VH-VL binders against Cell division protein ZapD (zapD). Designs and how they scored, part 13

Target 1, 262 residues: Cell division protein ZapD (zapD), of Nitrosomonas europaea (q82wr3)
Amino acid sequence: MLYSSNAILLTVICYELPLSERIRMLLRLEDLFDKIDFFSARDTSFEHHAVLVALFEILDVTSRSDLKSDLLQELDKQRTMLEGLRSNPEVSEKALDHILQDIRAAFRGLLDIPGRIGGHLRDDEWLMSVKQRMSIPGAACEFDLPAYHYWLNLAPEIRREDLKDWITPFTPIRSGINIVLNMLRNSGKNCCYTAVQGLFQQAGSEHQAHLLRLHISSEFPCVPEISANKYALNIRFVPWRSDHKTEVYEEDIPFELTFCSL
Key: E = the ipSAE of ESMFold2; O = the ipSAE of OpenDDE; V2 = 0.75 times the mean of E and O plus 0.25 times the DockQ between their complexes.

## First folded at step 4 (VH-VL)

Design b8 (from p1 with heavy chain E101T S104R; framework fv_spartalizumab)
Fold by ESMFold2-Fast, scan of step 4:
Structure b8 (fold): chain C 262 residues (1-262), chain A 122 residues (1-122), chain B 113 residues (1-113)
Amino acid sequence: as target 1 above (262 residues)
Amino acid sequence: EVQLVQSGAEVKKPGESLRISCKGSGYSFTSYWMHWVRQATGQGLEWMGNIYPGDSDTNFDEKFKNRVTITADKSTSTAYMELSSLRSEDTAVYYCARVDTFLRGYYGMDVWGQGTTVTVSS
Amino acid sequence: EIVLTQSPATLSLSPGERATLSCKSSQSVLYSSNNKNYLTWYQQKPGQAPRLLIYWASTRESGVPSRFSGSGSGTDFTFTISSLEAEDAATYYCQQYYSTPYTFGQGTKVEIK
């Protein structure tokens, strides 16, 4: 008999829970920059529109924070700590030097930004008018934004040059965020646990963390529901498709958990 | 599950060479240091050296400098420790152990192999 | 090399009693740049590989019962089992990772009466 061949892709899925608003903001900005990188490299007007939506969100997210100052302080703190590891034989000097070079480059680039994050976009009257119109719910059709509609119909190469001009000034900010988040993600020890019949509880001194990272195999068709406070961590694995009620996934589930801090 | 599985017991004569393997599974082999530690019967633990499989960087105790070689094979997730010019005082249980490698420090040897018993006698 | 001296060599105690183990270093294992002590504690039961209990002198490894704790800084370190259980009969080792070669103490054997 003839049977279809099935390809099964098993992956490890990472879930990240920010435990502070500062880290939540950095993760949000990372996501927005990742989308900008992905869509700006493509050719359609829809994809370039997605870039502008993400850029405008970055302006909104950063409007209430002193992100430049925060990143400068964190990068300098991390540089000092990393320099202290030069004599540690378990630290790769090559990897250390690469990170220190990236930190120095990002730090210098951040110092060179005059004024507010995204000031180059905030001072662009046309872009700010587009942002204002797009923020109004209730249909911004082509006739409500004729100049923007014209821009979307320009050749992809022309749009991409404009996007580069708008994106490039964020490079030190993006680099700083990436460095800080990579340091954060690598700060904790990876520990293996088993959720007995879909449930895991832990009480302990690891609650000074700024980020929780959970890794689980996609072979288990469930998602973690995490509740954490200063005293306890509770993880409940539930089927990824719930029926009429939320149920625990009734199987022993191996997973990795990392408590990350800066 | 994360585990380290070592090769079986060895009986050697003085002057011979020893090669012990340590196979890692259930984790990213190239992201952790692998250490080698030995323990003579009724005695304490003695660190021999380590390797970072990601870039083959190695460190070792100077007392073993002329006799120990530590290597790793990324394709099989297996670390090896070779000890040459064996003496009776090399009789011990040999352990491999992994260390999580974060750029800001050392988090201890959290997973150990079961140990390989080595007897050196003529 | 850094020499770690553990005391006492042997402790014989009853279940429920407190065990206090000492580890003294010939030089400081406190790293000034990060204010962390590069000292670990391991438990080894007869016929078994060592098990990590404490790292950074006082941070308990995941899955390790709360009755185990570590304290101290620089050259003087203490490992405590607040209420001994039968399963705690083992030899306990301190280890420094401040500099190579990494070194272990000679061990303290904890026996349950």
Scores: ipSAE 0.005, ipTM 0.482, lowest interface PAE 10.0, mean pLDDT 85

Design b9 (from p1 with heavy chain E101S S104Y; framework fv_spartalizumab; at its last look DockQ between E and O 0.02; V2 from the best seeds 0.00; counts 0 for: pae E 8.0 > 2, placed apart)
Fold by ESMFold2-Fast, scan of step 4:
Structure b9 (fold): chain C 262 residues (1-262), chain A 122 residues (1-122), chain B 113 residues (1-113)
Amino acid sequence: as target 1 above (262 residues)
Amino acid sequence: EVQLVQSGAEVKKPGESLRISCKGSGYSFTSYWMHWVRQATGQGLEWMGNIYPGDSDTNFDEKFKNRVTITADKSTSTAYMELSSLRSEDTAVYYCARVDSFLYGYYGMDVWGQGTTVTVSS
Amino acid sequence: EIVLTQSPATLSLSPGERATLSCKSSQSVLYSSNNKNYLTWYQQKPGQAPRLLIYWASTRESGVPSRFSGSGSGTDFTFTISSLEAEDAATYYCQQYYSTPYTFGQGTKVEIK
């Protein structure tokens, strides 16, 4: 039923399941910043509009969190732990020093933020008026926002200068998130398993994981449905194309699983 | 499939030198430590040393000082262990094994080579 | 040098019985900075390379049956097989990674009657 075996030979797909709201927020912010980087480098008005949509979503995601305080605390915790690992004979001194330097730079940048995260956008009356109208479905047309329409018709280079001014103050936040998430993703061991006829169960799994990472070959046209708590792990592989009834993909499926924690 | 493949069995005379290779496949060779462990006939396991191919950082047991050299070739994903001034006590099966230890600790030697039998006799 | 002492040297039991193996370290193998015990257990059958069973003293490796478990902290460690099966006949080694040189215990041979 599906087109082509030709393009699926070597691809491995990673699925990440955050097990805490804190990690879910960091993953959402990472995705938003990745989109900002991608679209801000392009030159169409539609792509620059996508950057503003992502920036406004960052404001919404962070509105009830003390993200700066959380990142400062986590970075300091990781710095202390890493410095303690200098006695570990398998820790590369060069890799350790590089990571510690990155942590110190991000920590300093976070401390240098004079107020709340995103305050430079929240204090901009024009941007906040654009954000308010964009929150209404279909309400960001030319006749809804004439001044925004004018901005979208400016040369791409001029729009990118504005975008840079709006994005740059988030650099310490993005850096901090990247460091924390990279440490989280590299905190666990990859383990190989086989789901027999699309099903995998591991009873008595005692873990304090904050993130699960699952790797599976794209040759298997299915998606993992993961249910996990500190006592049990259940994975059901289901065909990626959904129907009313959830069906198991009936084939033995090799995959890798990593339990990640900070 | 993650695999470590070692060079074949060796028969040596006392005073000669030994060089064993261990080729990794199916994983990022430069991201894992490679350990060398030997097992003398009828005895237990003995750690010799390790290397992190990403930066060539090495550790080894002082008892092999001046005799052991551990190296890695990133381009061929192959680690090497050289042991000089061989004596009859060096008769053993030599293993390579990988460790994923990224900054947070040692995850154990999860993949082992098949072993290289070395006999040192006159 | 950290010395690991395993006991007993040999353990002969019937299928279904519980096997308890001890590993004692001359020094603590607990890293206080990450609260991990750098102690691993391996199974070795004749003519085969060792197989990783337990790392960080109590974490089971992928594919290792639940009847195998590890416990302990600091200097005293225990490896348990809750219900022995015929295929469990092997020599079991503990190993520390706390400091170089890494060291193994002498091994405990588990025999099925």
Scores: ipSAE 0.265, ipTM 0.650, lowest interface PAE 4.2, mean pLDDT 86
Fold by OpenDDE, look of step 5:
Structure b9 (fold): chain C 262 residues (1-262), chain A 122 residues (1-122), chain B 113 residues (1-113)
Amino acid sequence: as target 1 above (262 residues)
Amino acid sequence: EVQLVQSGAEVKKPGESLRISCKGSGYSFTSYWMHWVRQATGQGLEWMGNIYPGDSDTNFDEKFKNRVTITADKSTSTAYMELSSLRSEDTAVYYCARVDSFLYGYYGMDVWGQGTTVTVSS
Amino acid sequence: EIVLTQSPATLSLSPGERATLSCKSSQSVLYSSNNKNYLTWYQQKPGQAPRLLIYWASTRESGVPSRFSGSGSGTDFTFTISSLEAEDAATYYCQQYYSTPYTFGQGTKVEIK
């Protein structure tokens, strides 16, 4: 390892592997909302364009599933479970109350959503026209969407206000997702392992997880390839940007692994 | 009653090691983070590190990383903080404090030990 | 690390007056996922351990009098004592628990005239 004398800030990279389509969807949505938060706080037209891209992707993702119903069901399940922890000496009432409050708030918010998720955007003809054009590669140019071009040239504050209006109705959805994912991520026990010569295998009943979380130091220029099912977990660490797809990082690699379930 | 009881005052010489204990009672010891915070005389609070007794996960301030060790004994509900290579600047009152971190909820340090006075002098 | 700067260093007021303390963070301590600020306020009296008063920037700890309150978001936070009592003479610290290492402000000493 040619450690360049430049103090490379070593970081820990977290890899999350969803083990169900449901969780995969939630992770995707989380990512989109994170992007929205990031770009909406900025001022350039490019960044605000990215917000719209993310919003439209949210529309597409949510159109494929009954996310609202799923979230409500999951939140209710979690609420019930948490209520059952009342008087548990190992659990703080304070903590329970806060989490339950969050769940209730999210639940209520979800119920208050009229119709389908994203209906407010779908009802906006202009936005839908923009979405339609954006679905075509390179078709969002000024000459294709002069009105959109106009919007992009407005003051950042004005655009931000519009973005806020478009984003705000998704708040209950985001809250629900965050609650579920946070619960999921905190459900498991973190364990330390070593991949011998870049390989790790584990068999056992612990594989009824919905999410696998792997933490590895950035000092190892490798990427985990994870294969998991209810019977076995296989992790292969491959060199970063390796020319050989079959090549394994032939070093012992310490890593952390968490099996998460709802 | 929930309480944290720390070991007594310590007088040390430079270069020596210090070990302070903090015993928790009245709550589930393994379900709360135990933090260590020190305060030099007339100075502010300084976070040193923490441990989750449930799995012995630990975090440290880089300032202390090479000198501090934090451990926990589940059987006795006692956390320990060891500081090596003591210096005069380590003279302070040392506190343990618990933090609830159930699920994704992180809260403040709601219960504190009474403090352990440590004097490092030649 | 996140640096917290408190102001003023010392605040001398009479009983019944309003005390306003500031805590500024070098980085945002707002967690976007739950929209909570990971900031706490502690009270420390001479010879005593700190006491938790506020967490999540604005939530009062159980048993804390209503005259104590916290507000703010992101990088700017305010701690308020609506009507000072003699017993409120203490040093007040803000703390962030957004990221390790956890850090404290340098404290604001509140003196009662």
Scores: ipSAE 0.516, ipTM 0.786, lowest interface PAE 1.0, mean pLDDT 92
Fold by ESMFold2, look of step 5:
Structure b9 (fold): chain C 262 residues (1-262), chain A 122 residues (1-122), chain B 113 residues (1-113)
Amino acid sequence: as target 1 above (262 residues)
Amino acid sequence: EVQLVQSGAEVKKPGESLRISCKGSGYSFTSYWMHWVRQATGQGLEWMGNIYPGDSDTNFDEKFKNRVTITADKSTSTAYMELSSLRSEDTAVYYCARVDSFLYGYYGMDVWGQGTTVTVSS
Amino acid sequence: EIVLTQSPATLSLSPGERATLSCKSSQSVLYSSNNKNYLTWYQQKPGQAPRLLIYWASTRESGVPSRFSGSGSGTDFTFTISSLEAEDAATYYCQQYYSTPYTFGQGTKVEIK
């Protein structure tokens, strides 16, 4: 038999399904900020171009939401709930004080943001001209944006100082998102299950759940397709590289599932 | 697989001390409260105390406060319960059990040790 | 200290019947800040460690059959086995996690006749 869980290094893969548009937006923003951190630390103009693409996408994502107000409201809700837990002797005073201080700092920082999120970038005429051109396929070539081409040819350290100035005003938003998502991810109990022949069903939806987290070993060459509604949670595992002729990875698959809610 | 494995059965005389170990495996030992619960033959469950191994914070039922010591060794993922000045009434099965201590995550004692039978007789 | 009083002390029923167990708390175990009742139910068969069935008064632990359920709030709680099976013969305990000491009820023994 040619199977071995130890033939190569294996990992546990976490899949997250947001169950509301608000959580979906926060996850998108988290991903964009993670990319910004990674690429801004690199040296090539290609990588710094990717930072600007991510920054402009943050502007687009936040333009259709009241993110600042939503974060303030959620942080205050969580602060109130956490203060109520202080009476529980099994709650670590150290852990509670730490998270409450982080919430206070993020809340204050959000209040101090003048106007809407990303206003500093929207008020920068040069950046907005670059953003406008990037929305056209292939229109960001050197001959289309000579000033941007010049900027990309500066030393990486010089570009990085500009990037820092453009990224830093988002720090209160990043802190708020980090706090909310961390609390959400830690809010549920991790439970072990087995998908029989690649299928799993559980009756009775979590009406209050905002995020599902699923962990599976990379030794199984499949991915979960998750459907959750008020009647049931349905998971089917499909080959990671599927076509229209293969719909289910038909093996018994151990996985872990967490329902997260605030 | 999450497991709690306790030390073996013991026979003691009144006035002696008891020390039971509970080794946790398959989870982050320092991130869960470890509880101690005992049960005399034919009787109900009695909570004795707990420890958070991450910072050694402890709580005890007042009836045991002057006789019980609960400790944890992070390097071996092992909790210990010591009960001094043993009496015949301390004859029981002693259990360790864990509880999730994340701020939202109170799910009761979801994993129990196999129990340690202790007999205190003259 | 919060006292939990279970009733009845013993319940003898035939397979397929509905078992109803009561747990009354001397004071509320509801945290108003998150609206959760910190009350759990355990099953214990002879010679075995207890098994967690229900937490937060009404939420079933993973792998617990749907015939087991819990309800109630504040001070009055109910545990139900909707259709009793022979393997359900055991002693059932409630426990509170509202404040130390984390007390148990005295137990209800369920027997199959």
Scores: ipSAE 0.014, ipTM 0.548, lowest interface PAE 8.0, mean pLDDT 85
ESMFold2 (binder alone), look of step 5: mean pLDDT 91; pTM 0.936

## First folded at step 5 (VH-VL; from b9 with heavy chain D100E S101G; framework fv_spartalizumab)

Design c1 (at its last look DockQ between E and O 0.01; V2 from the best seeds 0.00; counts 0 for: pae O 12.6 > 2, placed apart)
Fold by OpenDDE, look of step 5:
Structure c1 (fold): chain C 262 residues (1-262), chain A 122 residues (1-122), chain B 113 residues (1-113)
Amino acid sequence: as target 1 above (262 residues)
Amino acid sequence: EVQLVQSGAEVKKPGESLRISCKGSGYSFTSYWMHWVRQATGQGLEWMGNIYPGDSDTNFDEKFKNRVTITADKSTSTAYMELSSLRSEDTAVYYCARVEGFLYGYYGMDVWGQGTTVTVSS
Amino acid sequence: EIVLTQSPATLSLSPGERATLSCKSSQSVLYSSNNKNYLTWYQQKPGQAPRLLIYWASTRESGVPSRFSGSGSGTDFTFTISSLEAEDAATYYCQQYYSTPYTFGQGTKVEIK
């Protein structure tokens, strides 16, 4: 009996906790763009529908903020900081140049955006009609949107071209977000900790963090509940769908924690 | 440099199975479709199928649907094509080629492997 | 499936001459919404993998010499080499990506005298 050792591929799960609304928005947008990237490359109508859903969510999220200005300011700040690292022997000049180039490109792209973010979509009456229907649960069916149904039945390659046209104007925004988040994620020092009987507490640091990153092995069937403020960090690990009404995973859990700041 | 490197030549007998590998480097492996195309000696190009390494979704020409399997390993950036129940007519050079999925609008096969020669003989 | 038919089968020309290749599609590969033709042209030299030259029927791939061009719309397409060079000896294939399965023409062999 060859026991197919189903090697349970243990994975590390990363939990990110934004500590500001600004960072929260960026993370949400990142997720949406990731979905767009994934599904837009696919062939099925369901996947392309998912692209549009994500795109419309981007419109909604960006309509509530001055994202363009915010990104420009942050990119400029980061550029200035990075330029100051020139001639630092501990810093790779090549890496620095690449990052600076990316920042410049994103910055320029953002400046070139005419008017409001997503204006090109808002000006498309057909798309807006689709968006309107999609906002109603279950109201995007064939009989509700015949033209949309037609579009969904076109060849994938054709649909992707349309999607490209709709998504491409967001490229500078995506780039800016990626740059900022990457810088943020790489700003902190990763430290190893142990939650004793599923609990971890740390006194607040004088350093203002913008993002908390927690890494835990999937071998532990628990989920972190994180509460963080300027005064203290509290982490509770809760059992994942446990039949036992235990409030806390009563085991020692090793995990990694990173405080990130811009 | 962006490149696709395929496994070496194969000699097979009728009824056997073939597995060819294609390793991508210099680009985001999961962001491009990997296509498989074959070419019999002195003949034209024939599309067999493709895979999106991101989720391993696949498409096939109906001609090969029951005999071909396409897989991808993201960890090694390698795509595989397996063809079962080989026939003499399967003697050909097999190519892998990448196609961008969406963002930059490259719908053609812009990068090709060097090809794998497969000979099926009794 | 969409069938592509290329002509002529073989074209023998001298250096400096103009080469004109035809590709006909059994169905239109033109998308009316964006007015783009989902057709590509490839060059394949003996013993080598194909090389992408043209996409969207008339757009040159990066690094492709200006002597190569594509034209046409709908079901009739033309590939042109304005002035043949010795290095252009190859077989040229058209391909559609309007719908799966992707299909190729049977190819046109260009020989340089």
Scores: ipSAE 0.005, ipTM 0.471, lowest interface PAE 12.6, mean pLDDT 89
Fold by ESMFold2, look of step 5:
Structure c1 (fold): chain C 262 residues (1-262), chain A 122 residues (1-122), chain B 113 residues (1-113)
Amino acid sequence: as target 1 above (262 residues)
Amino acid sequence: EVQLVQSGAEVKKPGESLRISCKGSGYSFTSYWMHWVRQATGQGLEWMGNIYPGDSDTNFDEKFKNRVTITADKSTSTAYMELSSLRSEDTAVYYCARVEGFLYGYYGMDVWGQGTTVTVSS
Amino acid sequence: EIVLTQSPATLSLSPGERATLSCKSSQSVLYSSNNKNYLTWYQQKPGQAPRLLIYWASTRESGVPSRFSGSGSGTDFTFTISSLEAEDAATYYCQQYYSTPYTFGQGTKVEIK
């Protein structure tokens, strides 16, 4: 069903498809950190509970991965590539030095993390007891965790000071993720296409991408289903809510597509 | 729609100066280099210089360096090229063209202005 | 400055034939740090601004027909029109973006008989 023009905020929607598990993890962490920033600035205990849920999820995601090593490797790769471009005078030396300084700072910050990522939280016995209880549905109620209930009843400004102490040690990881994702998102040329009757196909390129970015106007009530491999890119636009799983949004749809790689 | 719109044709005498404008629309003006390229009748393309409007950084072909001034006005998204001490050899069509700048690739001059015909004669 | 030498100066062919254009650079335009050749190909029809066809020596610009292709590395580059169409009559230029001044080749005029 189409929405009326009055119900549609005319915006451009970006859909990002990570083509590797590494990029998928970085995107998930970016999303979690963005939510932490938003909700920690709010005042309710419900919103501050959501911050802790996101923080504990970050702990779980970073425990499954060699993220620190992966970020260090990628940052050094990008530093080396950027230094090699310095000889071209069209590359602004001021802008180049600025990004190189950011890379150096993030690299140093990552090296300075003592032990495992999130060690400051793992060393907090109280927080870990809260984390364990949150993994059980309903187990974080006041009668199961009275100390946490007490904390939730503190003034929001007091809770925010604790939250800040728990969030801030992730700054080197956040900086590394932001640099890598920003370079990735800007690594390819944005090109305009039209999906004919909701379908688009492009033969595979020689260049392997790590991320696909697709922009489409919100006026089209459809979503892209993207299948990409070294042989072909296939995009099928489907109604965002459909009674039939094989349904295609049968209109010509202008969209923008970028192949991103590092 | 990305467009570069140049000022109109000019007829000049030797020793005068010319000033051509190039207004960009439909894109982030400060994120692209603006290049100037000229073409004499029946001849090839000749790169003259460029500007990065974000920080006013410029580069020039050495043969134009002392005669060409390239500027940009960020508030109007307009680049300007001024060529002084004109000679009859400067008779050409002058183009502006954009190139995505710094870090994000060099994809060639993907959008060109329509060209400005300049005739230098006595 | 980097000099780009194109050959032939003029190429006169029939529709359906393959056109092969050469561009030779006086020095390498390959940045080894990212393994990219900073060389582009343009098409220019009379009275019009040039049109970008190929960048990075071999990557086709969006909207450019698949009959156009580029190849080569370092100093030697080739531009090919696999099956010539009447609308392809134009002058074709290579350009380097390796270093300033960003020079063009002198052009190859392709004519359709």
Scores: ipSAE 0.113, ipTM 0.619, lowest interface PAE 5.2, mean pLDDT 87
ESMFold2 (binder alone), look of step 5: mean pLDDT 92; pTM 0.940

